# VH-VL binders against Increased recombination centers protein 19 (IRC19): the designs that were tried, part 40

Target 1, 188 residues: Increased recombination centers protein 19 (IRC19), of Kluyveromyces lactis (q6cq02)
Amino acid sequence: MVLIKSRKSIVTATNVCINSSSKFYLTEEQVQSLGDKEFLTASYRRFLRMRQFISKRQMVKESYTTYLRYKFKIEDFELKRSKLLSVSGMSAMDFRSSVQKSLCFLIKAFSISDAYSKDMIDDSHKCKKIIKNLLTVDYHRNRIINRSSNMYQYYRKDFTFFTDGQNIGLKQFEENLMRLNECLGTRL
Key: E = the ipSAE of ESMFold2; O = the ipSAE of OpenDDE; V2 = 0.75 times the mean of E and O plus 0.25 times the DockQ between their complexes.

## First folded at step 17 (VH-VL; framework fv_disitamab)

Design e7 (from p1 with heavy chain F102Y; at its last look DockQ between E and O 0.39; V2 from the best seeds 0.00; counts 0 for: pae E 3.5 > 2)
Fold by ESMFold2, look of step 17:
Formats: structure tokens, C-alpha cells, sequence
Structure e7 (fold): chain C 188 residues (1-188), chain A 121 residues (1-121), chain B 105 residues (1-105)
């Protein structure tokens, strides 16, 4: 949380996340108009830029970067959704819109300043709690996965752990997160 | 595009209850702040309260705390306001309005058309 | 409890005039002020948010300024469609000003 200390323009830029233009968020024009490669590059760059606001601790920054790479490059979100919610259809919200909304969720969580209204502070706190819990769960999951390459498939690719009866807490966490994504149109 | 459509005008007797609906066309209704605003005849705007549907959290102007009950139904993207123990001074147009972080920083960027509630003895 | 004192209550003006409306907050509210236009029988319409940010689709003759406790809405050259009532609002706790009716002189 260094926005006020660094620059007034950063406070304005954080506040301007409600506008259609910023280096921290994707505009509706960018969502609609960019080619696929340019969209993925612009998106990934913006998520990576948030890294410095999520934590001062290097270990957390590295965990975030690892999670971000997984979400962008490996995760089959629709497979995960269908297994957790016991459905066979794709979500109603398109991929690009869900990425945009996910980025905005992170901006809301971590772009906090003294200039925020009470309602913005409350929303930011709630979003921040969700993201911090997500990263904590993911950190512990990575410890388990690093013991064996077979566990990467199990936890990250085919989600076999949803049915093994040994990971009830992790399954419930993932189910709750997916239901939140359905309500918000995100892909957290 | 976001659009807010309110239920039609109501005529009530003193002591009655009325429930006004505000249906939202939007993909993230659950995260909006849904507000209610009173405008008495010939008067200005007065904020009554709001709800955050994703959290089911309502907050009221103290003046209206015992008069109004604000709720939301996420499955139908509809906010509601119930006014109880109606008196003639409750005769007004009631607006719903939306606040959203991403478009205007919780200012009221979309409004319903208003619902006239007339309380006559 | 934050009060918004809006002045004047009304202003009589001609097409082409510059009109300035002010609001004073009872406590510091940074830049969390919105301005709305309301025509008779219609819902309010957002003009300005965050004290100075112009809402999409609003003509550039409308502008807002101020921070802290003192805020202004300016219409640089009144048009016939601008005769209406204008409200400021602080949206930290959602208090409206009393309104300013802009009338034909």
C-alpha cells in the first residue's frame, strides 16, 4: 500500500479505475478490439503490475506470480467449473469480459488510499480478504504438489482431488470460489 | 447497458404497506449498491438507504430506519423497498439508483423512472 | 452526519450565460461529490462524479471542480435543454444538497 506515498497521480489512477482508461485496467474498447495475442499480453502485464501492491513480502509476490501463470497458461477453468457445479454447459460470460472483471477485482482489493470513501474502503477490505485467503490456500497447495509431479495433474489439471474424500476443505474452498465467480462474472 | 425499471404507481390508505420493485438489466447486479431516494412533491432528493446484494447488507438513513425495509433478490436481479405504516407525508416519488465501483465510483449513474406512492385519507 | 449546503436555491439566466452552482460540505469529503440534473417529471441524470470527472454522454459545457469542502458545477454556455434543477451529492454517506433551479430569465 504505497500509492499515496509515491504519487498523487497514482491515487487518481486508482480512483480512475472507474474510468475507461488506465495502465492498470482493461477498457471496454480493448476487450472488444484487441487481437487475441495483444489481449493476452495486455491482460497479463496488468495482472503482473499488481504484484507490487499485493504484498511487500517476496515470498507472497513469487506465489502470486506462480498462481498467475497457472491461471493464464494451464488451468482449464470450464472443466473445473463443470466438475464443481455438476453442470455441462459453458459459463454465460465470455473469456475476455471475465478476465477484465477479475483484474478489476484485484484493483479494488489492493488499490487502497486515504482518499477512498467509506464504501470504497469497505469493498476493498472484503475483496482483499478474499484474495489473501486465496493466496494462502494456494501456497499450502503448492507445498503438497511439490512433493511429486503426479500431484500437479491431480490438483491442477484434472482436479481428481474433488472426489477423493481426503480434500474436503480444499474442494469446499474451490466450490465457494466458483460460486462467487458465477455471481461476479470473474475467473478468480 | 444497465437499465432500472420500477413497479407502477400506488395509492394507499394511511397505515398500509407498499412494496416497490426495481428490476435491473445487468450482468453484475450482485455487486452493485442499490439505493432508494425519496422526492416529496415539490421537494428535493433525500437518500433513504441502500443494499449490497452480494453481501445482503442493507444500510439506512436514520430518518427512514423504522419506515423502510430494503431487500434484494439476486436470482431475479431485483431490489425491493417496503414502506410500512404509511402516513400522508410519505406521499412522494421513490427512485431506485445504482452505484458501481467500476463505472462511476459509487455515484448514482443509473436511475429508475420513479414510482409515485400516494397516501390519502 | 455530513450536510451539503447548496447555493443558490435558484438562478435566473439566459441562453448563452455562464452558470456556477456551489456546494459546501460540513466536513472534508476529499473529492467524493457528484452532480445531477433533473428535469420536471424525470429521474435525475448523473453529470459529474468524483468532483470533476465528466460522465459519458454529457456535453463538455458541464464541468466540476473543488476538493475538501467546497465544490462547484459550471455550465459554460447555457443551452435551452439545460433549464432544470441541479443537485450535488456527497457519496461517502449519500447526502444531497437542497437543489438549484436554473430558470429562464
Amino acid sequence: as target 1 above (188 residues)
Amino acid sequence: EVQLVQSGAEVKKPGATVKISCKVSGDTFSSYRMHWVQQAPGKGLEWMGRIIPIWDEAYYNQKFKDKATITADKSTDTAYMELSSLRSEDTAVYFCARGDWYSSGYSFDYWGQGTLVTVSS
Amino acid sequence: DIQMTQSPSSVSASVGDRVTITCKASQGISSWVAWYQQKPGKAPKLLIYAASSLQSGVPSRFSGSGSGTDFTLTISSLQPEDFATYYCQQYDSYTFGGGTKVEIK
Scores: ipSAE 0.383, ipTM 0.730, lowest interface PAE 3.5, mean pLDDT 83
Fold by OpenDDE, look of step 17:
Structure e7 (fold): chain C 188 residues (1-188), chain A 121 residues (1-121), chain B 105 residues (1-105)
Amino acid sequence: as target 1 above (188 residues)
Amino acid sequence: EVQLVQSGAEVKKPGATVKISCKVSGDTFSSYRMHWVQQAPGKGLEWMGRIIPIWDEAYYNQKFKDKATITADKSTDTAYMELSSLRSEDTAVYFCARGDWYSSGYSFDYWGQGTLVTVSS
Amino acid sequence: DIQMTQSPSSVSASVGDRVTITCKASQGISSWVAWYQQKPGKAPKLLIYAASSLQSGVPSRFSGSGSGTDFTLTISSLQPEDFATYYCQQYDSYTFGGGTKVEIK
């Protein structure tokens, strides 16, 4: 197994290939048999299990956990999507599928085998880079949010900053991320 | 249901260029790799190259690097392959195939019906 | 580039027979091998991915095994619809084996 050793980045992971591990994936049987609540709970747990592969740094793990909580418990993804992409209606992507694909995306980011193909390695690297950037931006976002409780609504719920000219960089990041999600079918 | 539908058969003269298409429906397009595979009459399968639409990155079999140009249009969920300087040896059925990086471990889980390209004087 | 040597090139078998096809990689490729079935005039169909994972909808009589350099596709009990050409493929450079035609004995 080739372990991915992170460079000087917020995401510093030493990971094992886990692509075939049921510990981190929901089986098709589980996906089909679980109710919505159970599916979400099971998915959330699996995302949490991935903490060990994000970084050895506690701070990064906390950032990751915080982001997960936001994504699973707080974020209105469709609202965010509609505002960022100026589209009406719901995404055509199946909700469960998007969650699974997101988990796959994360696993892929932190799993490389000795015999991975060029494409597998490249995908892993790209995914890792995206996750790194995402967590980095989120870390900074949280720093801003922590300055005032009102900022949480501004950035996390109401997305008021989307129409605020002072936050163009963050908005652009979110737009790009959402477009990526549209292409990949993920909910990153 | 996921479907890959390729353009129709082509008959070309030597030296000509042909561009064949592969339209994907029933699933996202950009999240997968689109591969092209050559099969000469009575022969085996030969991988030609692939494109990742989301990144617009094409990668080729060295054998076909100067023969094939692979492109993708994300707006129409269509992959293309252009074959230049056609020769009789290029007479073959060409398949597009989807490479899944989610569940099928990068294998080709869906295939087009194939496009016959005939090169004759 | 990794080469895939597939054997045999052809095999004659009867319905109910156990058929084994082998593919050898020129270098270690872990479990990153797929198997395809192709019938005349049709596109290939994915049977096995990641050396041993059965593609959805594929009958359980098909199985794959192997790791490293040696890979095997097994049809436990050949059915009439299984007469076809089979190909292995590696994921590194997506090269195919030469194919194995399973013919009626």
Scores: ipSAE 0.756, ipTM 0.886, lowest interface PAE 0.8, mean pLDDT 90
ESMFold2 (binder alone), look of step 17: mean pLDDT 90; pTM 0.939

## First folded at step 18 (VH-VL; framework fv_disitamab)

Design f1 (from p1 with heavy chain W55F; at its last look DockQ between E and O 0.24; V2 from the best seeds 0.00; counts 0 for: pae E 2.5 > 2)
Fold by ESMFold2, look of step 18:
Structure f1 (fold): chain C 188 residues (1-188), chain A 121 residues (1-121), chain B 105 residues (1-105)
Amino acid sequence: as target 1 above (188 residues)
Amino acid sequence: EVQLVQSGAEVKKPGATVKISCKVSGDTFSSYRMHWVQQAPGKGLEWMGRIIPIFDEAYYNQKFKDKATITADKSTDTAYMELSSLRSEDTAVYFCARGDWFSSGYSFDYWGQGTLVTVSS
Amino acid sequence: DIQMTQSPSSVSASVGDRVTITCKASQGISSWVAWYQQKPGKAPKLLIYAASSLQSGVPSRFSGSGSGTDFTLTISSLQPEDFATYYCQQYDSYTFGGGTKVEIK
């Protein structure tokens, strides 16, 4: 698997990620008041802004951007949830709040400072490990899809390759991730 | 509104065990750290330990490491603390409190009402 | 293993007085200090977090300041309902100060 490394240089932007409410975060006012198009645009921009903190390596930046586009353009999160958890209906989680929390999760993963408490540092390491695992699984998933003679299954958004019994490890990871999302209120 | 509701007062004899519950309502239990705090009669507050329910990860104040066992049940949104081998000096009010995982601070923004445990011979 | 030394241990004051309570940490803890109010027979209530941030629903007469090792809680104009014991807490390892009992004359 490709091991993705975070930036570890002394960069002031890394130290200010948790302290900036307007540039890196979605505020409660933005969650409540923006129109749908404006909200998606603001959200996507903030996730993209984080790519410089994910890695200095161009290949990893491109992989991250590809993952974001998948999440924003292709993935039907509610269908994925219902398929993986064997439930019907939509989650009780508010869409905009879950996007906001997902962004906070990402910021925690890559914002590290000596001024942070031990619990803040511990949470950063936990979040970073989860994000790195996500990107590794995304690479594996794209490899499986790219080996398919037909991309039709991917674009159907029904996730049938999770039910074929040939990708048990991938299915189990996606189930665990979805259960984590349920617990945290995120949409990773 | 978020509420933490603890189990009722207990009277125990030395050597007994007690298990105190703390149920969270009005919010997602797994997104917080759940802490336990002792307050002996006429004394101040002393932190005992905490659990991160999503990871089932407990950490203890060294003073209480052999006395307390902290657990959580995500299906019922309830944290538990078990006190073993009770002695008279364990007589105290025990509070649960939450620490926010996502917001700044990690301070204890909501507290349970407290559970009095009395150990008497 | 960070100790929090809180002073004074008690204060007797009149309605309208300014009351200042201090906590000193045994080592630097940035701004990771919270202040709590506890009335007799009740659970503590969060007043201030991150040294100076006022918790929602707390009257503006309460304020906090400090960074590093020295922290203060100030009640700008003491009210009768402010009779209580106040605790600081550092939340790197969650140690509380010894408490300050504020008594209204």
Scores: ipSAE 0.534, ipTM 0.771, lowest interface PAE 1.9, mean pLDDT 81
Fold by OpenDDE, look of step 19:
Structure f1 (fold): chain C 188 residues (1-188), chain A 121 residues (1-121), chain B 105 residues (1-105)
Amino acid sequence: as target 1 above (188 residues)
Amino acid sequence: EVQLVQSGAEVKKPGATVKISCKVSGDTFSSYRMHWVQQAPGKGLEWMGRIIPIFDEAYYNQKFKDKATITADKSTDTAYMELSSLRSEDTAVYFCARGDWFSSGYSFDYWGQGTLVTVSS
Amino acid sequence: DIQMTQSPSSVSASVGDRVTITCKASQGISSWVAWYQQKPGKAPKLLIYAASSLQSGVPSRFSGSGSGTDFTLTISSLQPEDFATYYCQQYDSYTFGGGTKVEIK
C-alpha cells in the first residue's frame, strides 16, 4: 500500500488524512473575541480548508463546498430542527459550540495518527461514514431540486419535503441526522 | 452542573452477581462514553470497559470481559455494570466516569462517587 | 497493551515546592495522556488532558508536558490541597499509571 506522509497529511491509495489538525481549529481567544459574523466567517474558512480531505474526487469536493455554502448561508437550522423533530423552541445548544463541535466532527473524520486508539479509530471511521453518507444524500438531493424551483424552497428552506411526491428516504435521513445532532451537539 | 451518581454499596457472597448503576444529570447522556474503573483497596485505577449509549456498543478490557457486562438506558440517562461470579478479588470500589466525544477526548472529565462492592463468605 | 510506568511512587514535599511526576509509555502515544488527582475516599479528578491541556477549573499551577513516550505533570508551587495521589492515563487502552502519592514532608 502506498503511503505518503507529510507534515500536513497522510495520503494513502484511498484516503487523505490530516496529520496535524491543530491549525484547523479556532483558538479559544478567537472564539471568545470574535463577533458573530467574524466567527462564522472564520469557521467557514476552516470548513473550506477541510475540503482537500473530504475526497480525492473533484465532484465530491464540489458537493462538499456546495453543502457548506448552503449550511452557512441559507439553511435555517432551527427551523429545520423544529420541522424534523416536531419540537418547539430553540435548541439548548450554544451556537458557537455547535459549530465548533461540527468542525471537530469533520476533523475527526479525516484525522488519523500513528498513535490512535481503537476508539479513536472507530470514531474517526464513524464520522467519516456519516459525512460520506451526508454528502451522498445531498448530491442526490441537488439532482432532484433546483434553486429556481419550488422544490428548492420546500427541501432547502421550508423543509416540507412534500412538494412533488414524498421522498421518505430523504426525510428519514434528515431526521436521523438531526437526532444525531441533538445527541452530539453538532449541526451537521 | 454535570453529576454522576452511583448506586450504593453492595455486600455479596462469592458466586453472586451484582449490578451497579450510574445516573448522569446536567448534560446529554448520549453524547458521551460511559466508562467503568475498578480500584481495589489501596491499589491503583484499572479501566474495565465503556459503552457508547447512542450506539449501544460496549467494549471491555480483556481482563474484565467475562466479569463485567456494561449496559446503558438512554431513557433514564443511566449506565449499568453487572459483575458476575463474584470473588473476593472483586472487592473494590467501582467508578463510573464520563468521556466526551470532542473536547477532553478520551479522558474522563466527570466521575461518579464510587460504589464499594464487598465480596465475603 | 500499552503500559504506563509512573514515577516516583511517592514524593514528600512541602507547601510551595515544585513537584514533578513522570509517566513513561511503553510505546509512542503522541500526546494522548491525561492526568488525574485523587484524594482519599474520593473519585479521581481530571487535571490535564491531551498531555498539556488544562481542564477547566483546574489551577494554573498544574501543567502537563511531553509527547511520544515521556510525559510530565508539574505542580509549580504545591498547595495544602494538592496533597493527594496522582495518576497518568493513556488513551489507547485507557491504562493508568501506578500512581504517585504526594505527601507532606
Scores: ipSAE 0.744, ipTM 0.897, lowest interface PAE 0.8, mean pLDDT 91
ESMFold2 (binder alone), look of step 18: mean pLDDT 90; pTM 0.937
OpenDDE, look of step 18: ipSAE 0.733; ipTM 0.917
ESMFold2, look of step 19: ipSAE 0.494; ipTM 0.784
ESMFold2 (binder alone), look of step 19: mean pLDDT 90; pTM 0.937

Design f2 (from f1 with light chain S93D; at its last look DockQ between E and O 0.47; V2 from the best seeds 0.00; counts 0 for: SAP .502 > .496)
Fold by ESMFold2, look of step 18:
Structure f2 (fold): chain C 188 residues (1-188), chain A 121 residues (1-121), chain B 105 residues (1-105)
Amino acid sequence: as target 1 above (188 residues)
Amino acid sequence: EVQLVQSGAEVKKPGATVKISCKVSGDTFSSYRMHWVQQAPGKGLEWMGRIIPIFDEAYYNQKFKDKATITADKSTDTAYMELSSLRSEDTAVYFCARGDWFSSGYSFDYWGQGTLVTVSS
Amino acid sequence: DIQMTQSPSSVSASVGDRVTITCKASQGISSWVAWYQQKPGKAPKLLIYAASSLQSGVPSRFSGSGSGTDFTLTISSLQPEDFATYYCQQYDDYTFGGGTKVEIK
């Protein structure tokens, strides 16, 4: 998937050009052919490279890195989906395709060019707003968890907070994000 | 396998309204934009507008702004286009098409079969 | 609106001929051009996107080139099944070219 055909200097956090080199995206060959370990390593490296385009601020970079580690190493996405949507079926998109599309979502969020069409610019802005919001929510959730080690299981592993009425805003956020994932084939 | 299935042909009198449906099946998460295209008999293709169903955001070709209303129902994966105040000049085949996000760079990779709307007395 | 001027409006050719169809945009549109094939009574079918990328399942005799304002679709060796009308489209505001009817002699 390639969104930018032009090259220019990176000048702001919101005006970024990313070439379509294999350094930044997952090719169809990589999705289909890599072994499982190699796929996860290649994927994680590409997501980590997005740090430089999300923010120059170290605090935000570390928040993003914490988010990535959770998503790759800990989160049971299918459990989360099942509880939020009250469904028993697996996601329609397979794991590797969903990772590829999630990376594309980040690339769209932070790749901006004067050569973009109106709809490409619109998509970039929509993706960026969603990513910035999810990082903000995740940052605040981590602050709560860090105050009390008892909360990690509650918020991060078994998702008990979906059902107790104490976190309606956070639950609504997660529901909206999961419905977006269902529509786009991502796993943000 | 992504498939776009449109409602059947319609014959209408001048002044009437018609609502054409376009149901997406197979894979809905790559249908981020749904587009509508007019093709008058023996003529070329003309883009009418599109909707982003997730956000309920429609955008129109200025030529069709007062003629067409584009909506979507996410619960049924169906896009709609309503044509109002029909005139004989509106006789055409109307296509829905998917604006691909991931695989074809915003081009229209899947199309409905077309719906013929005939406006005559 | 960005206008797409497509040429020629029609062409008659023999099987095996090389056919070239051009589109000119009224202003620069980078590489945001698609090419479609449409047979009578059927929906259009995507051939080429992003000016030069071949859609999966499309025969390699089809190719696209160009950037900026001038774009070309080429059929390197015309086959009987290539009788159709071909359209370019820019997707900055989605304007189509007028179409090129390819007749097989």
Scores: ipSAE 0.589, ipTM 0.798, lowest interface PAE 1.7, mean pLDDT 84
Fold by OpenDDE, look of step 18:
Structure f2 (fold): chain C 188 residues (1-188), chain A 121 residues (1-121), chain B 105 residues (1-105)
Amino acid sequence: as target 1 above (188 residues)
Amino acid sequence: EVQLVQSGAEVKKPGATVKISCKVSGDTFSSYRMHWVQQAPGKGLEWMGRIIPIFDEAYYNQKFKDKATITADKSTDTAYMELSSLRSEDTAVYFCARGDWFSSGYSFDYWGQGTLVTVSS
Amino acid sequence: DIQMTQSPSSVSASVGDRVTITCKASQGISSWVAWYQQKPGKAPKLLIYAASSLQSGVPSRFSGSGSGTDFTLTISSLQPEDFATYYCQQYDDYTFGGGTKVEIK
């Protein structure tokens, strides 16, 4: 097995991991001091920089980029949340906090350190698995969307698939993901 | 304000089983890691185990793997620890503590008030 | 198993004194060390996390440092409310140090 360790990353045959992840974080000062537009831009940039660690597969990287674009520019998260969790009625979290935590979640997923404890490693793996699953689902969703323009509204804006009874599995996935977001304070 | 409130003191006979609770309020229970820590009288702190409610996954200190069973009820925001086959050596104050997922890392930022378990014949 | 050797086990000090507590790990660990303060009959209180990060609400007279195997908690100027027992804790397997009782001289 090929293992290349650098100050910045650990590269294996199958994975590229962050060795030094400090530059990928937003500082608390930045989170507090930046305007909304600047915060979003700074956050988005950091998410984009994470692309290289998501996967060695180009298709996955593209899916990730597409997903990011959707999340940052298109998705009405609150609408989605309200439709999925209408019965639970949980309060919305602070937007900046949720973005920051989402970034942290992503960084955690793709960070490795020889000094990590078992729990740290396990948590990283869990985060990674969640991200991988998310992107896999989104990849398939995009395949459908690319076949029909009407499906974009269906899946991305109106979320009609929540109620039409034809996408039960996908709905459940989104529901579980939303519940996860509610728990962690993320907006994955 | 985040609070961890534990169940009251317990007095048990040797061989008995006790289950203590830790209810979390003021924040989302499932977003955190719940730990249990033992402190024998006049002694230091010893980590026993933890559970991640989101994943319903418990992990134990090897020393306590056969002694403690840690569970969580997400519907009531409560973590539990059951101690079996109680012995005098199990007499201690048991703390639940919360581990933050993101900010404070794997440290324990909030603690319960502790539950004294006394094992005596 | 990783052992955390905390020293001293006790220290007598006066208000205004500088107090330093050390924890030494039996093997190299990450910078994931926390420090706690415990007063009699109370639960521990988090002071420092990640070796050097000050927990919110904790006075700035508390500071943490260290890496590898050696970690330190420093109270720059001891206050009356600081007389307590302090514990270090490493994140690798959550081992605590043996504790350091800071008592009044």
Scores: ipSAE 0.696, ipTM 0.883, lowest interface PAE 0.9, mean pLDDT 91
ESMFold2 (binder alone), look of step 18: mean pLDDT 90; pTM 0.935

Design f3 (from p1 with light chain S93D; at its last look DockQ between E and O 0.39; V2 from the best seeds 0.00; counts 0 for: pae E 2.3 > 2)
Fold by OpenDDE, look of step 18:
Order: structure tokens, then sequence, then C-alpha cells
Structure f3 (fold): chain C 188 residues (1-188), chain A 121 residues (1-121), chain B 105 residues (1-105)
């Protein structure tokens, strides 16, 4: 097994991990002091910087980038949430907090160190698995979208697939992901 | 305000079983780890185990693996710990504590008030 | 199993004193060491996390340092409310130190 350790990253044959770098985080001061536009921009940039750790595969990186663009620029998260969750769902969390936590979630997914505890490692692996699954699903979704222009509205804006009875598995996935977001305060 | 409220004191006979609860309010229960810590009278703190509610995954100190069963009910934001085959040595205050997921790096940032379990013949 | 040896077990000090408490791990551990304060009949209170990060609401006279196997909690100027028992904890397997009781001299 090939293992390359640097101050910034740990590279294996299959993975690239962040090695205890704080540069990917937003500071609390930034979260509190930036305007909305600046906050979004700063956050988006940090998410983009994470691209190199998502996968060595270019296709996955592209999928990730596409997903980010959708999440930041297109997705009506509240609409999606309202369609997926019943009345028993939690209230929407603060937007900035959810973005910050999402970034932290992502960083956690791709940060492993020899100094990590067992739970830290386990959590990282779980987060990574979730991100990988998410991107896999999104990749397939995009393949369908690219085949038909009307599928963009179907999957990305109107979320018609939640109710048409044809995409039960995908709906369940989205529901589970939304519930996870409710639990963690993220907006993955 | 985040609060962890534990069930009241328990008095049990040797061999009995006790189940104590820890209800979380003021924040999302499933966002965190729930830990249990034992403190015998006049003694230090000893970690017993934890559960991650979102994964429903418990992990135990080997010392308490056969003694404690930790569960969580996400619908009520409550963590539980069941102690079986109680002995006098199990007489202690038991704390639940929240392990932060993001900001505090797993540290126990909030604690329950503790539950005294007394085992006496 | 990782052992956390905390020292001293007790210390007598006066208001205004500098108090230093040390925890030594039996082996190299992560930097996720926390320090807690516990007063009689109360639950522990988080003071320091990640070895050196001050918990919100905790006075700045508390500080933490250390890495590898040696970790330290420092109270720069002891206040009357600081007389209590302090515990370190590592997160590799969540072992606590034995505790340090800070008593009034």
Amino acid sequence: as target 1 above (188 residues)
Amino acid sequence: EVQLVQSGAEVKKPGATVKISCKVSGDTFSSYRMHWVQQAPGKGLEWMGRIIPIWDEAYYNQKFKDKATITADKSTDTAYMELSSLRSEDTAVYFCARGDWFSSGYSFDYWGQGTLVTVSS
Amino acid sequence: DIQMTQSPSSVSASVGDRVTITCKASQGISSWVAWYQQKPGKAPKLLIYAASSLQSGVPSRFSGSGSGTDFTLTISSLQPEDFATYYCQQYDDYTFGGGTKVEIK
C-alpha cells in the first residue's frame, strides 16, 4: 500500500485525505460578520477547494462540482424539504449554520489522521460513505437529466419524482438524506 | 438552552436491573453522541459507553460491556442506560453527557444532573 | 488500554495563585483532550476541549496545552469559585484522569 504523508494531506492509492488543515473551515468570525453574499461566496469557494479530496476520478469531481452548483444556485431546499417531510419535521435551521455544518461534514468525511480517535475515524468513514453515495446518486440523476431537458425540472426543481410513483428508491434516498440533514443541521 | 435531564435516584437490591433515562432538550438530540459516565462515591469519573442516535450504534467500555446497555429513542430525544445484575459496587452517580458532533470536537459540552443508583441488601 | 495519569492528586492553593495540573498518557494519543471542572454534588463542566480550546463561557484564566503524551491545564490566577476537582479526558478511548482536587490553602 502506497502512503504519502504531507503537512497538508495523506495520499493513498485510492484516497486523498486532509491532514489537519484549518484552511477549509470558515471561522466563527466570518460566519458572523460576512454579508450574505460574501458568506455564500466564501463558503462556496471552500466547498470547491474540497474537490481535490472527493475523488481521484475526474468524473466524480465533475459530478461534485455540478452538485455544488445546483445546491448553491438552484435548489430550493425548503421546497424540497416540505415535499419530503411530514408535519412532524423539524423547523428549518439557520441558513448560515447549516452551510457551515455541511462544510464541516464534508471536511470530516475527507480528513483522517493517525492522531484521530476511533470515533473520529469511524465518523469520518460514515461521512465519507454518505457523500460518496450522495454523489453516486446525483451522478445517475444527471445522466438522466442530460438525456432529456424536461428531466431537469422533474428532478431538480419541481421534484415531481417524489409523487409520481416511478422513483420510489430515489425518493426514499432523498427522504433519508433530508432526515439526516434535520438531525445534523446540515443541508447536504 | 440545551439541557440534559436524567431520571431520579434509584434504590435497588442486588441482582436487580435498573434503567435510567436522559432526556435532551434545547437542541437536536440526534446531532450528538450520548455518553454515560460512572462516578462511585468519592471516586473519579469513568466512561462507560456511548450511543450515536442517528446510527443507533452503541459502543462500550470493556469494563461495562456486560453491565450496561445503552439505547436511544429519537422520537423522544431520550437516551437510556440499563444496568443489570446490580451489585453493591454499582452504587454510584451516573451521568449522561453530550458529545459534540462539530464545534467542540466530541468533548462533553453538556451534562445531565446525574442519577444516583444505590444497591443495597 | 490507555492510562491517564493525572498529577497532582490534590493541591492547596490561595486565591491569585497559578495552578498547573498535568495529565500524562501511557501512550501517544490524539490531541482531543478535554478538561473538566466538577464541584461537589454537581456534574462536571467542560473547560477545555481539543487540548487547548477554551469552551464558550469559560474564563480566560483557564488554558490548556500539550500534545503527544503530556497535557496541562493551567489556571493563571485562581479565583474563589475555582476550588473544585478537575479531570482530564482523552478521546482515544475516553479515559479520564484520576482527578485533581484544588483546595484552599
Scores: ipSAE 0.708, ipTM 0.880, lowest interface PAE 0.9, mean pLDDT 91
Fold by ESMFold2, look of step 18:
Structure f3 (fold): chain C 188 residues (1-188), chain A 121 residues (1-121), chain B 105 residues (1-105)
Amino acid sequence: as target 1 above (188 residues)
Amino acid sequence: EVQLVQSGAEVKKPGATVKISCKVSGDTFSSYRMHWVQQAPGKGLEWMGRIIPIWDEAYYNQKFKDKATITADKSTDTAYMELSSLRSEDTAVYFCARGDWFSSGYSFDYWGQGTLVTVSS
Amino acid sequence: DIQMTQSPSSVSASVGDRVTITCKASQGISSWVAWYQQKPGKAPKLLIYAASSLQSGVPSRFSGSGSGTDFTLTISSLQPEDFATYYCQQYDDYTFGGGTKVEIK
């Protein structure tokens, strides 16, 4: 067992419970043994299942789904990393392990149990604040893009906004997030 | 596979300072709880404190608050504990240990080999 | 500060015996109890976490039970390699019990 299992079958205003860690977690066997297509499918399904715990608000759920699709289907993470940190090497953490650790980060953020110790509660709240901030920033970025192909390329594909001085706050956020990813071995 | 490797045994005089290292290999330690535990010769285990490296958050047993300083270096995956104003009663083996959410719910599932600190006199 | 009172302090037993070690918390701690085995000159080894969950690679003859304030480690059939000192720990504030030395009779 990875998560502290909860026998509660309901979600209250102050608590969110995950009843089965096997449906939300990637095992080491899955990371090492699945074929590439199976791994991506299993990973994506698990991230989608977390949607129900992210927020009660439909707008936030939609923002999360949009962000998730971008991360899985569009983002060139290594290009983003190299431009943002001014480095030329590959990430230290392999792709599959980084996906697993990213899922674990989300599970910590949104899996709250009445049996958690004070340290687990604190860790969960810290992870949750980071995800909420990420989604808020991404929501505002999507509004700026406004379905323009030029703005989508600028913000989402070639990351030109890192260098032109017009998006200093957004660049700083992305740099801080990337440095967090480096420390944790994640791909948030 | 995760390993915790501690620095070697040390012999110190009363009043000296010692800094013990605990290097984590096989994983990045940034999200762990890194704990320190004292075991005096022939005695039981006593928790001293811990740090969460990613948040740089240390928490101490009040008994050791003025004796120990716990730090972490995320770039080297190494935790440190410094003991100041050493006295003969500080002679002990000092262990580092980790807690991780997904391994065993922050119980201490991996331990360093221990570092003997001997304070002569 | 939560104190963990472990008993007995020592047990003399033979191979094949059932050994039971208890640990009492000074206040309720839910199930946040771990049990460790330590052999002379070695680091402790995790046996049980969350009061009753068996750590990977630990033989099934080890079991834990309890909730609230009263916790028990049981070795169902003592083996030669089980002669060691055992510690309980609550890990909300990280207090260890005093230890129980299991010796060959």
Scores: ipSAE 0.505, ipTM 0.791, lowest interface PAE 2.3, mean pLDDT 85
ESMFold2 (binder alone), look of step 18: mean pLDDT 90; pTM 0.937

